VH-VL binders against Protein cereblon (ohgt). Designs and how they scored, part 32

Target 1, 230 residues: Protein cereblon (ohgt), of Drosophila ananassae (Fruit fly) (b3m1f2r157to386)
Amino acid sequence: LSRVPGVDYLEHILFPGEVLPFMIDGSLFDDEMPGLDGLIFGVGFPLMQPPEDNPHKLYGVTCQVYEKGESGRQLVFYKSRALQRIVINCDDIQGPPQYIARNPTSKCFSKVKILPEYFLPEPLKCVDMGSMSRFRDIPSMRDKYRRYQLSSTPWPADACQEYAYEEIVERARKKLEIHKIDTMPRCPIQLSFWLVRNLHLTEKMMRLTFLTDSVNTRLQLIGSTLKEES
Short names: E, the ipSAE of ESMFold2; O, the ipSAE of ESMFold2 at other seeds; V2, 0.75 times the mean of E and O plus 0.25 times the DockQ between their complexes.

## First folded at step 14 (VH-VL; framework fv_roconkibart)

Design v6 (from u3 with light chain W61F; at its last look DockQ between E and O 0.70; V2 from the best seeds 0.00; counts 0 for: pae E 2.4 > 2)
Fold by ESMFold2, look of step 14:
Order: C-alpha cells, then structure tokens, then sequence
Structure v6 (fold): chain C 230 residues (1-230), chain A 121 residues (1-121), chain B 112 residues (1-112)
C-alpha cells in the first residue's frame, strides 16, 4: 500500500491525463516542503457511487504537480496532472477531508491502492484467418488461436492490437474538432482515458469507464456510446 | 445503504431541554460531517449548524449560539443535538443530514427521517 | 448573512408540462475556482428533503435527467422538462458559500 501525503475530495470524476488546477494555503509549507513542485497527491471522488460490493470505498486518482502558476500572497496556485486511478478504504483516511476547490487548509493522508490497467488483445474480426478463424471465440481455444493468429498475421502483434480498436477511433474522429484529434494518443491505455474526457459521456458512463480495470472493456463501453448516437 | 436514523418524537415543556440522536450506518462516520436543520410546521428549512465528525469541533449558526450543543459518540456512529431553554417557537421537525466532507460539509446528501419536538405548556 | 429569494412560492403545473423555479442570492455564490455553491433540494409530502442538484448544475445520483440546474453568481434556475406526479413537493435552494448556510423560502410545486 502507498501513503499519499495529500488526499482531498473532488466533486467530479477526474481521469488520468486530465489537468487539475488548485489553490492552497501557503502557510502549510515548511522547511521539508517549501513548495509543491513534483508532489504526488491523491484526490477522491466522494460523489461517485462505489461498486455495490465495496460500499466503504473511495475512488480517485493520484495527481502530480507540474507547474506553479500566478497567485496571490497567501494562496498559491498550482497545476497538477492525474496519473493513476486509486481506491481508498475510507477507514484508512487520517485527517478531515476537504474539497480541493475550497482551498484546503489541513493535510489529509491515507493508504491508497493503485488500480491496474489491463490490456488484453481481442482477435481481429476484419481479418480472414482461413479455417482457423472459427476457433477464435471458443474459450478453451482462445489462447491457442491468439498465439496462432499472431504468428500468421501480415502485421506485427502491436499493429494487430492497434487495428482492433480502429473502429472506435474512426467514430470518435467524427465527433471531435480537428484540434482535439491532433492530441489523440497512440497508447491504448492513454487513448481510453483521453476518449472519456473528450467525448462528454453521461455521468453513468463516466462511472462505468472509471471503475473498469480492462482497457478493452473501457474502449468497448465508449464505442457502445458512440454507436447509440449514430 | 447510507442511513441516518433519528430518535423518536418528543413533547417538552417550556424551559426544558431536548436531545435528539442521529445514528449513522453504511459509511465511515468520521469522514463526513453532520449537519442539523429544523423546520417549523408549515415553514421552510433552517440550518442550525454542523459538527466536524473527525475533530468533534462544532459550528453553530449565530441564532442558536448558547442554546444548542452538538456532540458525537463515534464508537456507535451517533451524533447528538441538544437544545436548551425551549420555548414554543422551537416546535419543529429536527433533521440530521450527512455533509459532503468532515472538513467542510457544504451539501447534504442523506437526511434522517426527522424528529418532531413539540414545546407546549 | 446571504439572503436566498425563490420565485414563485407556489407553482401549479399541468402534468407533462415544463416547470421553472428561480433562486436569487443577495451575494455572489461564485467561488474563486469557478464553482457556484448553490444546491437544490426537494421535499416530497411527508418526507425528508433530498438533494437534487449540487454546485449549481450537477445532478445528484439517481436524479432523473429531466431535472436541470443553471445560472451563476446571484441568479439560478431549476428546470423540470416534463413534470411527473412524483415531482410534487417543495423545492428549496440553498447557498453554502459561507456560514450560516441559508435556504430559500421554498417553492411548492403542485399538479393542477
């Protein structure tokens, strides 16, 4: 378990890659911490309903400070970027949580669990694999079919995985302005979070996409939303 | 899941005190503050104050300062509101409500069922 | 203290029609971070209040999407796009920018 020296509440869901600006009371600084440059801290989402089997959990993200902005004399302005999804057992929280938007004056600490990001490839559905193609959907044969497909495809394994989600990328390009498309990441993990924050999903879909650890499932959830709008 | 269960209705004489309990369940009690409101019959809502459930420090609306006391028993996840020197215009339904945080409780997401306090000679 | 004024105080509405409730504060509720500390509650007949909208425009969990909040600073509006029978009750706005937290007088919504 990791300890995060600053854990505050945020009233909305924040995804990895998003920027979180905030202000903080400069009187909290001391010789050990003369500022917050490079600090990694946590924010929790108390309004996001946890999974039914984990009712005392607080979900959130780690953030890292990367820029000190212009500020008044007593309040110091910072920019941070969300890095990793976390879950907090509410019983581990030490100190009274405050909302980061209220310019926190007290430190709040907790042990956090960093949530994993799993990327598991799916067979290509637009590639003719001859007679072997019929085995791809049989659970007991899935690993064997996958290994055979990788060895016999005309592309490297990485290119096959990128192709498997191209449909979602094309649908997203139809919904987004050109300047956003120029910033679209190539990494599937980063792409899944980038799509969520740029496509204005419903609150329910924001929650579902945040809670899944599977990048493939997250992309499929996003894709289902895009298909419903077509 | 989250529930706030308040003590039952009370009938009091002018000059007496009343203590209303609010038992919380379904969440970590010390991480969300507790607010107290009242509503006189046929009237609107009035905020009485709140208590930081982590530190135990109360904040009272000026109107009630000196007559109201908020306390906690964290071992049973229960908050208490005591109102002293009752008068007839204290007749109201009293509510506890969970705040948005123990540090700065700014909205009330779950409310107790209310406790009717009647002050009558 | 911050005075919250609601309009109208009584709102009869035909089932299936839209409804709109105004809330005005004596001081700006816009925090320096761009958030408005204005919340909406519904008290159905015989029930405790329930949170509908927080921070001006955000729907609380389980609130139907026919409810929406808008406005900024001193002037806020709660809209119901199509009123249903379960929407009957008294609607309150509340400011939480500074203590004491204060409620509007309430708007009683009834079906004609």
Amino acid sequence: as target 1 above (230 residues)
Amino acid sequence: QVQLVQSGAEVKKPGASVKVSCKASGYTFRNWGMNWMRQAPGQGLEWMGWINTYTGEPTYADKFQGRVTFTLDTSISTAYMELSRLRSDDTAVYYCARGSSSGDSIWFDYWGQGTLVTVSS
Amino acid sequence: DVVMTQSPLSLPVTLGQPASISCRSSQSLLHSTGKNYLHWYLQKPGQSPQLLIYLGSNRFFGVPDRFSGSGSGTDFTLKISRVEAEDVGVYYCMQALQTPYTFGQGTKLEIK
Scores: ipSAE 0.535, ipTM 0.789, lowest interface PAE 2.4, mean pLDDT 82
Fold by ESMFold2 at other seeds, look of step 14:
Structure v6 (fold): chain C 230 residues (1-230), chain A 121 residues (1-121), chain B 112 residues (1-112)
Amino acid sequence: as target 1 above (230 residues)
Amino acid sequence: QVQLVQSGAEVKKPGASVKVSCKASGYTFRNWGMNWMRQAPGQGLEWMGWINTYTGEPTYADKFQGRVTFTLDTSISTAYMELSRLRSDDTAVYYCARGSSSGDSIWFDYWGQGTLVTVSS
Amino acid sequence: DVVMTQSPLSLPVTLGQPASISCRSSQSLLHSTGKNYLHWYLQKPGQSPQLLIYLGSNRFFGVPDRFSGSGSGTDFTLKISRVEAEDVGVYYCMQALQTPYTFGQGTKLEIK
């Protein structure tokens, strides 16, 4: 709150839930680190997309340290877990960015924006107009009623089935090893990231699934990949 | 769009100095280091060193230590390479290239168009 | 200095056929974190070099799937599964594990 998180670069995409082990020069940490787990920092992915699309934006994740490992005299080993997708304005970066795999020797900080995760359990459901009909005759409400009426057209049942959360889960179960299925999360947000980590998606699909704020869209992208491989 | 635009070709006498500019655009200049390479005619690439664009701290290849100077003008997003006491074997195309970060310059993703420096008596 | 040795130095290839370029370093490029600090560049005729492969096997933006990098430690290979006319040029490997960073001699790929 009263400080900005430390930020480093990572040469590949890391999804929420993934483990990020690293080593860093122990002399760079605040005194608040000794004896306490839980530090939150950011990693940015400069190679996630071409600079042409967003030359001053850097996408990444927050990570939280959960384990301090073997420590040498200079380098301290940590394990962290990615938590939230973020975006960084590159102009906010203070310090020289380094790659975390190079065992950073300098502190680098930035303000970050946490990206949202939106989930609607039944995104294509037909909406009943019965309760909205009384707005039809009120002049100030006619535009709202018209928009609502347009959105309430029924969709074909097989299209609704393809985007159903349960159908995507079932397709994933068919493709995964049994020991991975036992760790499959129930939360749709966690599941969307877990599926990316446990399926072998193309680099294009990994970028698309990372960049969407809609959990529904992310799951549908994953589901489309599973359907195509069937 | 990331662009590195270098200064034009130069002809120099032995013993002179040359200063090549590299103007960057399309990204936050101080977050990405600047590397310098050269390529003699018909030959391969040779790394000369790099400069941390955040701190201004240069790193020179030992071969060029004492003859080369890297500088920055961050107000115009420009890096400079100056090579002094020129010899005929310094005839080459000189390239700037954006490094992988300002703290770690371990690959070169975007290159300038090159500047031919000819050293002849 | 780390010496980088490429072979072959000249590689004539028929369009549509595979090509393979070898790069050997005088010492291991494998960092303790498991990353190989070896990169591949292509310099097309009359152009500046461009990055193809970073960290041994990772394809840079816009590089077609027909390019792949493999190897570890001291021995690395760049493969082109099906050579196209636009692939003509000089290929360089480069190590970035320690300064000075050093390039191989280059491999000139030509269509025969």
Scores: ipSAE 0.590, ipTM 0.813, lowest interface PAE 1.7, mean pLDDT 82
ESMFold2 (binder alone), look of step 14: mean pLDDT 94; pTM 0.960

## First folded at step 15 (VH-VL; framework fv_roconkibart)

Design w1 (from v1 with heavy chain Y110K; at its last look DockQ between E and O 0.55; V2 from the best seeds 0.00; counts 0 for: pae O 3.0 > 2)
Fold by ESMFold2, look of step 15:
Structure w1 (fold): chain C 230 residues (1-230), chain A 121 residues (1-121), chain B 112 residues (1-112)
Amino acid sequence: as target 1 above (230 residues)
Amino acid sequence: QVQLVQSGAEVKKPGASVKVSCKASGYTFRNWGMNWMRQAPGQGLEWMGWINTYTGEPTYADKFQGRVTFTLDTSISTAYMELSRLRSDDTAVYYCARGSSSGDSIWFDKWGQGTLVTVSS
Amino acid sequence: DVVMTQSPLSLPVTLGQPASISCRSSQSLLHLTGNNYLHWYLQKPGQSPQLLIYLGSNRFWGVPDRFSGSGSGTDFTLKISRVEAEDVGVYYCMQALQTPYTFGQGTKLEIK
């Protein structure tokens, strides 16, 4: 294991729990360190965000090698699984980044920051519409009042999570093949990533669900996609 | 604000050399390779080669091998293309373009504005 | 060298109608990893080229969803579902499977 995690580029977004197979040149590690079994490394997604959005930040995931596949003379085949979302300061990258699908031939390292996964079991209360009701009667404020009402309607604190979570699970069951439903996790963090892996979301929604640190928000975004289906 | 700004138009005589600059800004220069293309008047695009901005190692298309040199000044995030022994058929707009990474530059997501080089007697 | 052949080379189109541009390569651009190393660029009049589609079918940032890329191996297609005035220009396919990278001849899209 290196003191600084390895980093390679990936042309698409990879979510925690997904498998990433790859091949690399076996000469990329020291003769005194055999194999890559259990190695944790990073992959970054340079195309996840517009170039103008934080051009010095690179979002990605850590991956851990869990299986050594068939090996050739020079190239060694591995399977890895994505673990945690990360962000990399591009100025910390050492070495020439390469796409992992192109069978990297050079070492590329960086320090990484592990992104958190927030799950708030109690829903955030919204502003009560009672304080905003005086805007309802003013014509120029009518659209603004309606918008505030939709976003500000208070949820019962002890029931909000239960309704949203169960509804998302029910809608997902309608969209998924029967044999996949048996693997649906109960943990909300794991569920949020599992749903992304097993539902065919748009590229825009994939990016939005990756970029949020809030599991609650991620599940709500996924749920909104399910409601848009007939 | 990812930008590539090239040097201005040039008029040269046959047999001379030209050096076009490409200044990058708004990103970590050494993490994305630099490609060079050209486009003769009324014609299509032609790839001339690229340079690994981390190592400084160039790769030239065979057609230009021996006449073109790619260099870098990483302290000012600038790439250079020098074409020697100019001919009249070297009259073209020359473009720099940022590649997909510094280790294997395979698509070009940002292009410079182009530099017209005219070779005439 | 991989030869890239586009058709048609000139494509007059009525506003709001679909357009389709074909690109053929002299050898397969499909890598063992499943990626097709073919990209599409648009060069608007008086401008430098801009990336539209990378790796056969992925829209680059800011590219409208009326643009789509398809195909695999040696045959690729760029489609515009409803042509707009801003779509005029020359479209190029480019292979990047192996050096030297090569472009098609270009397809000039014009409004009738």
Scores: ipSAE 0.574, ipTM 0.803, lowest interface PAE 2.1, mean pLDDT 81
Fold by ESMFold2 at other seeds, look of step 15:
Structure w1 (fold): chain C 230 residues (1-230), chain A 121 residues (1-121), chain B 112 residues (1-112)
Amino acid sequence: as target 1 above (230 residues)
Amino acid sequence: QVQLVQSGAEVKKPGASVKVSCKASGYTFRNWGMNWMRQAPGQGLEWMGWINTYTGEPTYADKFQGRVTFTLDTSISTAYMELSRLRSDDTAVYYCARGSSSGDSIWFDKWGQGTLVTVSS
Amino acid sequence: DVVMTQSPLSLPVTLGQPASISCRSSQSLLHLTGNNYLHWYLQKPGQSPQLLIYLGSNRFWGVPDRFSGSGSGTDFTLKISRVEAEDVGVYYCMQALQTPYTFGQGTKLEIK
């Protein structure tokens, strides 16, 4: 499990690919920490209710700083981008969490677990694993079979190219402005996050789509909102 | 589920002190600050201050500075508010409330049931 | 200290009709980062307050979508699109831009 230099709170859900701007007191920088360029940090969503079976979990994302703005010498403006979904055991948090929007600090850290993005392209046949496929029906071997399935699934470029979820894409095109449609990704993983950012989902649906590790299930949840509004 | 349970009602004489407890459960206590408010009978809400539950550092509203003390017992997830030199206008229901974070407590998403403190001669 | 002024202080309303409560601050509550540090609470009869709206316009988890907050700077509004019986109580705005945090006087919403 990785440690990140910051676990800041954010009052809303942030999905991978979204931009998170913030300001920080430039006087906090010194020779050891001259700026934040390229820094990867964690952001947790304390207002997003965790699953009932995990009441001490804090869900969030990693973010990486990619741009320094023109704010001034005392206040420095940064842009970061959310990269990966994470989960944190609240009992592992060291330091007092603060909201990034008021004046983030590097005083809070934690061990994090990076959440997976499962995608098994529907058109692809399972690789012929004659010796391994027989273990599918044996409980003690199911973990080993799943491990081979995950390792043999191309990630991420190959998975992005093999399936576009055409039905969901067409329904989304009916609801979106033309200029947004030109930016629609072809990768199903990227598409699932892009759709959340560009559709007006309820807070309940944003939570459900964030908590889902299966890209196919996330896309199906998003698609159900498009049918409901027909 | 997040729960804040306060100590029972108290009757005090002017000049005395009162100490109200607030026991937290259902969450990691040190990650969420604790605020104290009061509400005089038939009146509105008044913020008294808050305590950083990780560092133990309190912040008091100026009106109460010098009379109020916030403390913690993190081993039992409990916050305390002690108000000294009580006057009759300190008669109120006192609330604890969980703040938005331990480092920056700016909204209150869970409140205790309240503790009535009556100051009478 | 920031003074918070609510209007009206008493609000009788017919079931199913909209309601609107105003909150005005003596200083701007807009932070440099674009957030308004203004929150709304409801205290139902015999209960502790509960959070409805945080940061001016964000609905807290579990709050019905008939509640909405708007405004910026010094003038804020809480709206209920269709009042229901469970909405009876006293509504408070609170600023948390700077200490001491301060509440409005409260607006008592009643069914007429």
Scores: ipSAE 0.430, ipTM 0.733, lowest interface PAE 3.0, mean pLDDT 80
ESMFold2 (binder alone), look of step 15: mean pLDDT 93; pTM 0.953

Design w2 (from v1 with light chain W61F; at its last look DockQ between E and O 0.58; V2 from the best seeds 0.00; counts 0 for: pae E 3.3 > 2)
Fold by ESMFold2 at other seeds, look of step 16:
Structure w2 (fold): chain C 230 residues (1-230), chain A 121 residues (1-121), chain B 112 residues (1-112)
Amino acid sequence: as target 1 above (230 residues)
Amino acid sequence: QVQLVQSGAEVKKPGASVKVSCKASGYTFRNWGMNWMRQAPGQGLEWMGWINTYTGEPTYADKFQGRVTFTLDTSISTAYMELSRLRSDDTAVYYCARGSSSGDSIWFDYWGQGTLVTVSS
Amino acid sequence: DVVMTQSPLSLPVTLGQPASISCRSSQSLLHLTGNNYLHWYLQKPGQSPQLLIYLGSNRFFGVPDRFSGSGSGTDFTLKISRVEAEDVGVYYCMQALQTPYTFGQGTKLEIK
């Protein structure tokens, strides 16, 4: 369980690798942390999941400040980059949470748990799932098939030729601008988040891809979206 | 399950005060602000203000400044609204609603059932 | 104070037809971060209001995809692609860019 110096709310999901620009009251930093290069803080997504499902959990990311921008008299402009997915127990939050887009004026902090990123580089051949595979061919049932797969397929049963890493990369190259293809990461973990940023997935798919700790499963979910659009 | 349960209907005379309670459950109370609205019979919604549930600092709409008081009892996750010097045009249903955070209250995702306050002429 | 003006105030609709509700603010609700601080609520008969759309265009949880919000700055629209019986009630827009937060007058949607 890690502690970060600040935690703010963000009204949308932010994935590792994304840039988060913000402005903040400069007095919040100058007393305690006058130099902010490399500062790590958290942002939580209170609207990522229905409040009924996990009313005491807050998912988010760590962010690291890498650039101080143009500043006003009281507001200091910063750029940060999301690094790691986190989960917060809401009972651990100290201070009044504020939305980072509304230029926070007070400190808010919490203990956080950094979520893992698992990758198995040698995918096994898939076994056809019989009658369950039929749901992939019916558009109205594809969503239910993904949910059944997530809930019922432990590793190594998650290994599947249909969602092969190389195939996902090839399909993504066909749908992306040439300039973006040159920036495509080779690391599977970075690639999974890069694809989410560059493919502009539906909000439902963004939530599903954020919540999985398995990079293999995340890539498979993204890959299934690419097939549906073909 | 997020739930806001308000106190029961009240009948008051002009010049009296009323205090409406709003008990929250199913979430960390201090992380989400509390807003108060009212709705006169057959009319629209009117925002009265909100309270930061972490600090206890209230913000009142100018119309109600000086007549309304927001308070908290954090030990029982309950917010209170007291309106003084009641007039007949204060007859309305009063609602509490959970704000978007305790530091910023900019949308209201869960509402109480409402409390009818009737001020007899 | 920001004045919020809805139209129409009364909206009789045939089941299955689309519906559209307009909301205009007396000043821009667009924040420098690109968010429009405008929200839509539905108050069904005998019920408390419920959040439908936040920040101009985002559906709250459990809101059917036949509801959509659009617009920016001063002009906003709530659309229902196919009206169902459960959609009856009074629709309110609300601005939350600055205090006091203000609601539109409401639009009463009824089935013909």
Scores: ipSAE 0.599, ipTM 0.818, lowest interface PAE 1.7, mean pLDDT 82
Fold by ESMFold2, look of step 15:
Structure w2 (fold): chain C 230 residues (1-230), chain A 121 residues (1-121), chain B 112 residues (1-112)
Amino acid sequence: as target 1 above (230 residues)
Amino acid sequence: QVQLVQSGAEVKKPGASVKVSCKASGYTFRNWGMNWMRQAPGQGLEWMGWINTYTGEPTYADKFQGRVTFTLDTSISTAYMELSRLRSDDTAVYYCARGSSSGDSIWFDYWGQGTLVTVSS
Amino acid sequence: DVVMTQSPLSLPVTLGQPASISCRSSQSLLHLTGNNYLHWYLQKPGQSPQLLIYLGSNRFFGVPDRFSGSGSGTDFTLKISRVEAEDVGVYYCMQALQTPYTFGQGTKLEIK
């Protein structure tokens, strides 16, 4: 578990890579505080799932402030970018949570757990097991052979096509404005979050794509929405 | 399961005080504020105020300032509302409701069953 | 104090027909950050109120999709696309932009 300096509530889901703007009362800074540039904080999504499903877990993201703007005489505008998905045990929250859109100066802190992003490469194609079969009966090699055998299970051609993320990218290009295509990341992890932001998924699908730690599963969920419109 | 269970109905004379309890369960009590509303018979809802369940700091609607006190017993996840110097027009059903957060309580997602307080001679 | 005015106060509706309830505030409920701090509740006969819509247009968990909220600033509308028997009760709008939080007078929805 790691601790972040502040944790606020956000009434909607925010994905890694998204921008979160907010404003604070500039009179709260003194000469010794240079502002919030570079600050890392957390936001949690209390409305992401029904309260009865998991009333003691709070899912969210870390954010980092990267830009300070000018606004009104008393208000200071900041931009932050979501970095990593997190989960918080609600019992670890210290201080009264507040909504960042309404009051971003919360003195609320928590231990957080950073959620992983698992990505597996494209499914293995059929591999000739003949050259590897001689390891099957050697005790020191059995675990390696077993793992290779599991990873080498052939996929039907249609299933491999649906799993391959380049097919998802191509279907997404049919729906995206040309100027957005130039910003499409090549990293599968970044791509999975970028697609959620740019394809206007349903609230249910945004919840499902946020909750999965598997980038492959997230991309497949996104692909299912593109398939429905073809 | 989020649940708010209030104390039973009470009958009071004018000039007395009443204290209504609201026991919360199924969530981290200090992360969600507690609001109090009332509803006179045949009439609409009226917000009385709320209490920050982390700090214990209350906010009272101006109409009730000086007559109402909100308190907490966090060891049993219970909020209390005490209304003093009762009048006949204080006859109402009193509700507790869980707020949207303990720092800023702006919508009420779960409500208690209500407590009827009758003020009569 | 922000005054909340609902219209109509009584709304008889035939089963299966749409219903629409208006709520007007004496001040804009649009916060500088873009949210409208206006919520809708339903109190069914003999029950506690329940949250339907928060922040102007968002359905709370378990609320059927035949309920929708719209509007911004001072004028808000709750719509029920097809009224069902379990929709009977009193509907309240509430502002939470500033204290004291205030409710509308209520709109009693009844089946003809």
Scores: ipSAE 0.595, ipTM 0.821, lowest interface PAE 1.8, mean pLDDT 82
ESMFold2 (binder alone), look of step 15: mean pLDDT 94; pTM 0.960
ESMFold2 at other seeds, look of step 15: ipSAE 0.523; ipTM 0.785
ESMFold2, look of step 16: ipSAE 0.403; ipTM 0.734
ESMFold2 (binder alone), look of step 16: mean pLDDT 94; pTM 0.959

